# VHH binders against O-phospho-L-seryl-tRNA:Cys-tRNA synthase 1, part 17

Target 1, 364 residues: O-phospho-L-seryl-tRNA:Cys-tRNA synthase 1, of Archaeoglobus fulgidus (o30207)
Amino acid sequence: DFINIDPLQTGGKLTEEARQALLEWGDGYSVCDFCTTGRLDEIKTPPIHDFIHNQLPKFLGCDVARVTNGAREAKFAVMHSLAKKDAWVVMDENCHYSSYVAAERAGLNIALVPKTDYPDYAITPENFAQTIEETKKRGEVVLALITYPDGNYGNLPDVKKIAKVCSEYDVPLLVNGAYAIGRMPVSLKEIGADFIVGSGHKSMAASGPIGVMGMKEEWAEIVLRRSEKYKNKEVELLGCTARGATIITLMASFPHVRERIKRWDEEVEKARRFAAEMEKLGIKQLGDNPHNHDLMFFHAEVLYEISKKAKGGRFFLYRELKSRKIHGIKPGLTRYFKLSTYGLSDEEVDYVLNAFKEIIEKYS
Short names: E, the ipSAE of ESMFold2; O, the ipSAE of OpenDDE; V2, 0.75 times the mean of E and O plus 0.25 times the DockQ between their complexes.

## First folded at step 6 (VHH)

Design q09 (framework vhh_surovatamig_d1; at its last look DockQ between E and O 0.02; V2 from the best seeds 0.00; counts 0 for: pae E 13.1 > 2, placed apart)
Fold by OpenDDE, look of step 9:
Structure q09 (fold): chain B 364 residues (1-364), chain A 119 residues (1-119)
Amino acid sequence: as target 1 above (364 residues)
Amino acid sequence: EVQLVESGGGLVQPGGSLRLSCAASGFTFSSYAMSWVRQAPGKGLEWVATISSSGSETDYVDSVKGRFTISRDNAKKSLYLQMNSLRAEDTAVYYCARDSGSWEGFDYRGQGTLVTVSS
């Protein structure tokens, strides 16, 4: 009965359909009862085949799709399949740690596209181009990665322009859409990217870990290459990937997810309204302004000052919000924090805003 | 310049006690919540305890509750950590840290003092 404003959770709450499906298919290998080919994506009962080969590609705007054990596995699969000795990946500085670690694991050198400074923290096409150009002088660039949006600020870079830049340099582009796919309309083809990955448990109302991976047809033979010994198994996916609770809840929620992304404009407006009201309290929204995503990052000096003297110290904000049945701000955060208004009603938004107002007043 | 200098670390047997001290300078000590954090070998930084600016409120990580006591003397600009009933798993470099209120956790830390609990 709490209001949840944690960006990691607001897009991942299970639908009622998913909850029911979970009860039926919760066992880890329950979806394998009717597997005839030894391939998860080829199972027809439940209709995993139709989901992965028909519904998901259409949803992602790609040619070929797979489900993975999280977006991180998908990113690694792509990076690993494209990796060469002494090769480079170029990725934005706002990248998720899993993107960076995936590159390390794949044995790639990493060049980061710098973000702009406070308060924008933006990744620009110009800086992207410059980084690619400079990196190419150092070695072969086998992949570029853009986080869309980033999970810190909720910034949406100009991915179409970035895709054009990558194309001009003959570098394939992977879009990390962990906070996009399932929340907002996103299309690989419209962007002009080569790969796109998403998070089921972050943004597609599924049990984790689960992710989605989309690609152009031309990359399927590389990324989805099959084992020499096990001819039916895709090497980068380690054969079968997400099964049981994860895949079944993803599928169960999918009709709802397809529908809710159509209301993205409402979510953006909600976020903007929230940010505007926070500003009145002296709490500044950082990043894109106007903001274009439900994930927002705030700078709250007023709360930080309160934390220096408040009972409970830096944990006062968490406790105050918790006492008001608001969940989502991590314990100890006061000066900087992120939150999401995704899925909140107007009344809930107002409730949260009033909570912040009351808290500030209480300690004034 | 903000400075935090830890002392009091050493070798102690399991079940033993140590008292760590931190001398603060370069800022208004009484205006900041202070914390102890630790880093065990091969592990990441772990929060241990926090005390409010006035000293009226304290909080601890669960593993040290009932064993460790954080305190401060604002007049002396000093932070303390009384560690009783020490265990092998308490072995770590302990840092005095000024609270930042952000995801970074702490904006300043000392050089640390090593606590080794071993028989």
Scores: ipSAE 0.075, ipTM 0.543, lowest interface PAE 2.0, mean pLDDT 93
Fold by ESMFold2, look of step 9:
Structure q09 (fold): chain B 364 residues (1-364), chain A 119 residues (1-119)
Amino acid sequence: as target 1 above (364 residues)
Amino acid sequence: EVQLVESGGGLVQPGGSLRLSCAASGFTFSSYAMSWVRQAPGKGLEWVATISSSGSETDYVDSVKGRFTISRDNAKKSLYLQMNSLRAEDTAVYYCARDSGSWEGFDYRGQGTLVTVSS
């Protein structure tokens, strides 16, 4: 009925399998009825143990995985476990706000790697190296973070080169893959980084909040350290994380998600075709060009100029799209907006493109 | 420097009227659509009304339609809000905002003007 182009929602729609699992397991403590050890990741029925210890590490290309209450808590767990008094984290300027506040909560000083200027807004390996080098003159750098892709421009930085840079400076790298894991192929081992995090509700067709965390084995004793008194409980995870709806829907959707990432090249081609047609309307795609993700950011001067004179002002675009049953561009955005083509059919892409064309023609 | 200075608020009884003014400076006022936004005690910002750069088009949130009238005088770089038939739910700090089309949302910079509607 409605065509959804909201990047926050296109990767998180529940599968039918997940909806059915909710009916059986949706109570907040229902999975705990089968817990024999007091740890979520050790529950064998439903098969949470297999999911966390066998399926997720293979999917993420890592040695050790866990489930958390959103990617933001996974980032905090890594940051807090590595934090030292007066230490630094180096992170990209395109980072999600939750990366920044996680670092603040962990007591870390923050150095931002600058993005390039309009129109690319890119995070380069060279700027990463420069920022690490300058920050090491100020104090110990305990972690670097790269957003892959960022949630505004949809840029996929050269994460392999960034990982190489971090390794050369002896700085572990956390890859924030909240818009990657569950949408596109990603492997921590292939990247050469130390940690990876993903968002179940953004990109793995799960009810939120839920996140996934992967790491090299060498980090497990630090990040997953156990309580002195409650020896089975992992301190950074506060003993137990996802329960009920979130973990059950993540697991129920996982077979579908594992298969859909194999069609990533089709999603990239759709995004590129969409962007090319928008360019013909005078709406410029910012960020990576050619673009390599379903999330796209546009500079639409033509729509802003219309908003200055149209009834409804800045809300005119939202209302025109809503009247055509298109959802996902926030009310009040005209000049700059983001959208996602993830999961749309070619017919739906054409419908959205035609809507933009008709709106521009109506007001020209 | 862009400045927006609101005035005209006060205490009124339900059913009363107020006229808010906003003096603009530091930018080409006639090139921007302008809005009034408000913030009720303990709540977030709410869009109230918008007027096009020329003044020829206006729009309002449903709760104020027929009661509030937005207007502008581009020669005086001024924005106005005539508020009639005021209700308790109209109690808020009212801000004058420029519609810059930026990712930042509404560009408001003044202290606002308090409107209190109580019996």
Scores: ipSAE 0.173, ipTM 0.673, lowest interface PAE 5.5, mean pLDDT 91
Fold by ESMFold2-Fast, scan of step 6:
Structure q09 (fold): chain B 364 residues (1-364), chain A 119 residues (1-119)
Amino acid sequence: as target 1 above (364 residues)
Amino acid sequence: EVQLVESGGGLVQPGGSLRLSCAASGFTFSSYAMSWVRQAPGKGLEWVATISSSGSETDYVDSVKGRFTISRDNAKKSLYLQMNSLRAEDTAVYYCARDSGSWEGFDYRGQGTLVTVSS
């Protein structure tokens, strides 16, 4: 078996319960009890209503929740609901491309909050405030978005201070928690934001595409507004929530996900230990320091110099790691790369650390 | 559709020179670092050289440093590799590659152009 250190994949491994649910509910029919507590026909439905209306809001620390076809649909639903002619969204420049594209699709003008320079790449409350203030001179700011954490550096910005800034400027805040929800404790109420979005297939041990969306009660009438003709259908979801095997795998993994977030401090300790050992090899962890997430970005000048003399050049690192059954660093990356330690055992972490040590020693 | 089209390969004597060209289309060329990668007969892919998006920084594998020069023309959406003092071991198919930076590495490669160094 391979040890997987790809940040995109480490939080999305299916539980045994999810795998069995996929087999049981994988046959071709739509399952939805979203508007009721069950059905009376011969096709039994799992308790989707209870999951969406009772379990999910408690987990997200919000008033109202929905399941979507990926985090992308959730972001678009919020943005499109709030969009007005010539209006602006303010989002951090570390955002995922899907946040930017969702804003374009919603017809919103986009202002990016700049990150700080090397080595921190931080999104600060101060830069958020400045960007909102400057953007308000150009037009109405209908939404702010913070990526928490970002998918490049694994930085966890001061989201509570950012929420306070947005509140002071009377701008609702959407927290994009695709790499947080299902890995670490996150509460919309504790943050003080308006919307929160997660990714089931990245961080909640579910088949993709599946996402979760949470919001304050005051926004539900706007974002989850009903069709004029079909009173039980929500406009932004094009009727109903996500269906099929993906929602069932999310639900099946959910008890495990609720428990694993309680052990987030162990994942943070694991990441910090990994970073400290890498630093002894001359490989510097960039971004937040001390680091507070499993996703880490490294600067490895030593590996880049090796790539100039190694067989295969810049492909050497990918090949050396693959030969040791480690995958997750893309071909050609040597000087800079990201990885994740999420879900690795201590023995697996030590194996990966030893692999980097042996590779450097081999070429020294 | 991202396209990279190489040209300029051929047969050359040891000590000779060749200039390879790569025409890029389907993406914002000036936003990406670019690289040359080669594959010698019976061997795997080998990185040769990289140039930054602006052209201000270049890096080479040690075996070609001082002999090869990578350059670009962002207005013409073209990448070049000037190969001087060619050796038999430089014989390979040469590929133009888009270098998508710290997150993706090499994501697109052209069809290649054959360089044969022989007496």
Scores: ipSAE 0.559, ipTM 0.867, lowest interface PAE 2.1, mean pLDDT 90
ESMFold2, look of step 7: ipSAE 0.000; ipTM 0.204
ESMFold2 (binder alone), look of step 7: mean pLDDT 85; pTM 0.860
OpenDDE, look of step 7: ipSAE 0.000; ipTM 0.211
ESMFold2 (binder alone), look of step 9: mean pLDDT 85; pTM 0.865
ESMFold2, look of step 11: ipSAE 0.000; ipTM 0.309
ESMFold2 (binder alone), look of step 11: mean pLDDT 85; pTM 0.863
OpenDDE, look of step 11: ipSAE 0.006; ipTM 0.283

Design q10 (framework vhh_surovatamig_d1)
Fold by ESMFold2-Fast, scan of step 6:
Structure q10 (fold): chain B 364 residues (1-364), chain A 120 residues (1-120)
Amino acid sequence: as target 1 above (364 residues)
Amino acid sequence: EVQLVESGGGLVQPGGSLRLSCAASGFTFSSYAMSWVRQAPGKGLEWVATISGSGGSTDYVDSVKGRFTISRDNAKKSLYLQMNSLRAEDTAVYYCARGYSSSWEGFDYRGQGTLVTVSS
């Protein structure tokens, strides 16, 4: 009965269909991507083969798609496939740590595109172009990665312009849409990028770990290359895709996810209203302004000052919110924190806003 | 690789002044907010001041407002902290840090620190 504002959970809440699928088919069961029949495929709608090869590519706006063991496996599969001795990947500074670690594991040198300063923390097409130019002087740039949006500020960079920049430098672009795919309309073809990655358990109402990967046909021959010995097995997936309950929860939630992205404008309006009301309390939304995502980063000097005098110290905010049945801000954070309004009703938004107002008034 | 090197610490009398410097290398300095963080003997880390990458915005912990001034020179890749009207309570190791958080977790890099002792 808690109101959840944790960005890691708001987009990953299971649908009723996914919850029932988890209960019915939670037993360990695996299928091959190349199988067109089988017990799991025969009883699920859509069948797993049709989901991966027809439904998912259409949803992502790409030619070829796969399901992976989380967005992490998808990113590594692309990076490892494109890796060459002494080669570079250019990725934005707001990237998730798993993007950086995947590049290290793939043996790639990493160049970070710097974010702009406080208060915007933006990744610009101009900084992207400059970083590519400078990195090309050091070695071959085999891949660029943009986080769309990032998981800290909720910033949505100009991904179409970044894709054009990458194209002009003959660098393929991977769009990490872990906080976009399943929340907002995203199309690889409309962006003009080469690869796209999503997270089922963060933004597609699926049990984790589960990810989705989409690409242009030209890259499929490289990334989805088959084993020399086992000709129906893809090297980067270690043979087969994700197995068991996670893929069937993704499939069960998929009709709902396709429909909910059509209401993204309502989530943006909700986030902007929330931010505007927080500003009236002296709590400033940082990053993109106007904001275009449900994930928001706040600067709350007023709450930091309260924490210095409150009996609970830095834990006062966590305790005050918990007493009001609100969870999602990490214990000990007061001055800077992130939260998400995704999926909240108008009544729940107003309740959270009133909680912050009451807390500030209590300690004034 | 990223390096932050502090200098300017030392022993100073109560009411005195001291200027700390931090030389940054290995990253695009002007693209990052920079902070000063301190640790008093036997206590945890305390954020002191932050300056935006452009230098257009500054922020301070209340106990140093009006006494300390954070500044930067992006051409020289240097960060400064001018400390005036020093008090015994300002005694701490001062760290140059990349970032803008009040907690250590928000800073991805810090220097070795420079000791400031305020004593008669």
Scores: ipSAE 0.000, ipTM 0.136, lowest interface PAE 21.4, mean pLDDT 86

Design r01 (framework vhh_8h63_2)
Fold by ESMFold2-Fast, scan of step 6:
Structure r01 (fold): chain B 364 residues (1-364), chain A 120 residues (1-120)
Amino acid sequence: as target 1 above (364 residues)
Amino acid sequence: ELQLVESGGGLVQAGGSLTVSCAASGFTFSDYWMGWSRQAPGKERELVAGIDSGGSTYYADTVKGRFTISRDNAKNTLYLQMNSLKPEDTAMYYCAADYEWSYSGDFDYWGQGTQVTVSG
């Protein structure tokens, strides 16, 4: 069997409960908290409505929550609701492309908060403040977005200080926690932000696409505003929340996800051990140091030099890892790559470390 | 600011009963996991009972079947009903609160405590 180190997939492995739920409830039913009908009304542990309106807000540390068709729909719903003519959104340079594209779709002008240079790639509260101040000279800033952590370096910026900065400039803050919610503890109220978004299929052991969205009550009247004709339908969600087996798998995995986030320090220790062993091979972990997340970005000059002389060229690393039953590093990457240790056993971590060691020795 | 104030402690004879209560203020009580811990002189603090926001309860083996934890969200009050008290139950009893999804899995906030003394 394969060991998967792809950051997009390590937090999305289904629980056995979710796999069983697919068999029991996976038929092509419509399921939402406003229009659940027939068979799906029999789900009582918890009822779908209770999950969305009581359990999710508590988990996210917010007043109001929804399930969405991926984190992308959640981000767009917030951005589109707050968009005004010539208005701006300020977002970190480490943001996922879907955050940038959602802002474009919403008709917002975009200002990027620059990251620091090699080797840290940090988003600082100071750069956030400067970018907001400069952008306000060009127009109204209706929203700020921080990626926590980012999907490239696995950096965890000082999100509480960034929230304070946004508050001081009277700018609401959206925390994109696609790689945090369901892996590590995150609370909107503790951060002091306005919106939070998670990805069920990346980090909450659910089938995709599915996302979660949380917010302060004051924003619910704007973002979750109801249709004039259909009083139980929300405009930004085109009526209802997410449908189908994805919400059922999210619900089935949820008890496990609630417990696993309590063991986050074990995942951080695992990542730090992995990084320390890679450093001994000449493969440097970049970004936050000490590192505080399972997603890590590496600079592997040694592998880059090997790629210049190996028969497979730049594809040698991908082929060597694949031959050893390791998935997750894209074909052609040698000098720089990212990976995740989330959910790996100590034996699996050692196997991956030994694979890198053997590959370097083979070509030395 | 979050405050927890215990009351109801006192002296009770072995085999007797006592109810201690905790008045909570400064937070949304219904969102918090609440508990009772105790500490006797020279011993480590022990969590004896816990209750989550949904009403699910936990009891330490030392008190299971004798103690009952409950909450009144309308009054922001936590209770511990202690029955069949033993001299070994003598301790300072602390009310504790934790936001239900905190990382530590331990209580973040504590009251000043109320002394329970069981003679016999």
Scores: ipSAE 0.000, ipTM 0.107, lowest interface PAE 22.6, mean pLDDT 87

Design r02 (framework vhh_8h63_2)
Fold by ESMFold2-Fast, scan of step 6:
Structure r02 (fold): chain B 364 residues (1-364), chain A 120 residues (1-120)
Amino acid sequence: as target 1 above (364 residues)
Amino acid sequence: ELQLVESGGGLVQAGGSLTVSCAASGFTFSDYWMGWSRQAPGKERELVAGISEGGSTYYADTVKGRFTISRDNAKNTLYLQMNSLKPEDTAMYYCAADYEYSWSGDFDYWGQGTQVTVSG
């Protein structure tokens, strides 16, 4: 009965088929993705081997793909495989904390590409080039990472130009598509990057933790290298791919996810309509303008001013939204907040817009 | 307008106790999230304790079980009771105020600090 506008959950809402699969297979089940004969392959369509080795590469626009225990495992697998003593990774300042932490764990030095100032918070190809050039003076740059889009502003940087920049400096590029893969069309080949990662529980309507990893064939020999003792086990995945209810829910949702990305233009128009209506209330959408994603970051000076006098102080907005059956804005936030319109009906969008309008009118 | 003034710092022996206080003025104290951060020479500033307007508390792992944060809204005063002090607790202690939550130590308003020195 609640409308959920939390960006962490809007793209991860389970399909009914995935929900039934979770109920049916919640007790667990494991299979090795190197097995050519296995009972899990007969449970879902497509079979697990076909899903990983044929369906996923085609979906990601890459040569080779794997399922991982979240996007964080995928990022670490790439970073750890490419890590060298005193080597550097160049990543955007808008990156998810797990990208930074994965680099630390891999023993890589980190250089951050600065974002532009308020109101845009953009990661530019120019700042990417400058950061790579300066970092190369300090040591070997083994990897660059771009967050596409970021999880704060929902900004979609010029990833094709960033890929070209990385190529000009002979640096492989990892595209972190945790908020793109499963929401919008993305192709590694069209971008011209080397690696791509997605998050099943954020954007592919699957139970977490589950992620996807794609790469060019040339990197498979390095990232997917096999154990010396266990020849059918990949070192970076600690053997086999993710298993159990998480992969089963991903597979169950996959036909719906594959179809829903074809309607991405409708999600973008929905977000733009939402932002335009919020602007009429004095709530400004920050970041990319026009906005090109469902995740939006707002500056609400009007709500901040209300919080100074309202009963409940800074918690007034959370309480007012909750009383109207809306989840997704953290308790205590008034001046700045993010939300997502992904998967909402037009009626649900109008309901949320009307809730903000009523709240402002109540306190004026 | 908003002012925070710390007091109560000083020299204390390892294993001892000390209470630092922060007198707040120029704002509605009861509506603000309050915190204590510290900075030792050559180290970055760290948030050691926080308290919300509703009384919910946070403590850094380094001080949990030893330090207690409290507030007196009638007196516009914030306290940090420090027990079982260690030489590693030696730092300048800053009072901080924010209308919104910050668990990262990024506060809008800061006091000038009070020095706590623990001999070992």
Scores: ipSAE 0.000, ipTM 0.177, lowest interface PAE 16.5, mean pLDDT 87

Design r03 (framework vhh_8h63_2)
Fold by ESMFold2-Fast, scan of step 6:
Structure r03 (fold): chain B 364 residues (1-364), chain A 120 residues (1-120)
Amino acid sequence: as target 1 above (364 residues)
Amino acid sequence: ELQLVESGGGLVQAGGSLTVSCAASGFTFSYYWMGWSRQAPGKERELVAGITSGGSTYYADTVKGRFTISRDNAKNTLYLQMNSLKPEDTAMYYCAADYEWTYPGDFDYWGQGTQVTVSG
């Protein structure tokens, strides 16, 4: 069996319950919490309505929640609902491309909060405040977005201070928690933000595409506004929440996800141990130090030097890892790369560490 | 569709200054991370400067304090101001763009380059 260290996949690995649910519900069933009869009414652990309207808001620490067709739909729903002619969204420079595309599609102008340089790549509350202040001189700022954590460095910015900054400027804040929700404890109420978004297929052990969105009650009338013709259908979701096997796999994994976030300190310890051992090989973990997430970005000068002499050139590392049944490093990367230790056993972590050690020794 | 056209290269004496420019078209310039790489004959391509969509900058140690990267989003143009030039700065300079660039990795898109030769 292969060990997978790809950050896009480590938090999205299906539970056995989710895998069985995918097979059981693969016939194209729709999930409709407005329907009260039919095959979906047989789902009792939990009932679909209870999951969406009671369990999910409690889990996200918010007043109102929905499931969506991926985190991108959730972000677009918020952005499109708040969009005004010539208005701006302020978002961090480490944001995912889908945040840019959602803002572009919503017709919003975009201002980026710069990250600090090597080695930290940090998004600071100070840079957030400065960017909001500067952008307000150009037009109305209708939304701010913080990526928590980002998908490259695994940095966890001071989201509570960023929320305070946004509040002081009267700008609502959307927390993009695609790599947090389902991995670590996160609460919208504890952060003090307005919206939160998660990715089921990245971090909640569900089949994709599926996302979750949470919000304060005051925003529900705007974001979840109803169709003029179809009074029980929400405009931004094109009627209802996500459909088919994806939501049922999310629900099947949910008890396990609720439990696993309580062990987040174990995942952080695992990541720190991995980083410390990589450091002994001359491979430096960049970004937050001490690191607070399973997603880590490394600077590997030693591997870059090997790539100049190795038969496979820049692809040598990918090939060496693959021959050892390790997936996850993008082909061609040697000097800089990201990986995740999420969900790996101690034995699997040691196997990956030993693989890097053997590769370096082979070419020394 | 995406095009990057470098200009401004030439021959300059050691200690001199030169500005190279890159005209970008076929994409939303302000959303892309931009960079300058150089390649001397027989050597690997080296990233010398990068600028993110938000304006954060990166410089290789070999050029830090001498080169300044900047962008003009209204004109879809990237600049590299090169001061205190040295003979070892002699190279073909390439403009680069990437929507999802992870510093300091490779860019996805490259221009055709502009030659900078420093005598001395």
Scores: ipSAE 0.000, ipTM 0.197, lowest interface PAE 18.3, mean pLDDT 87

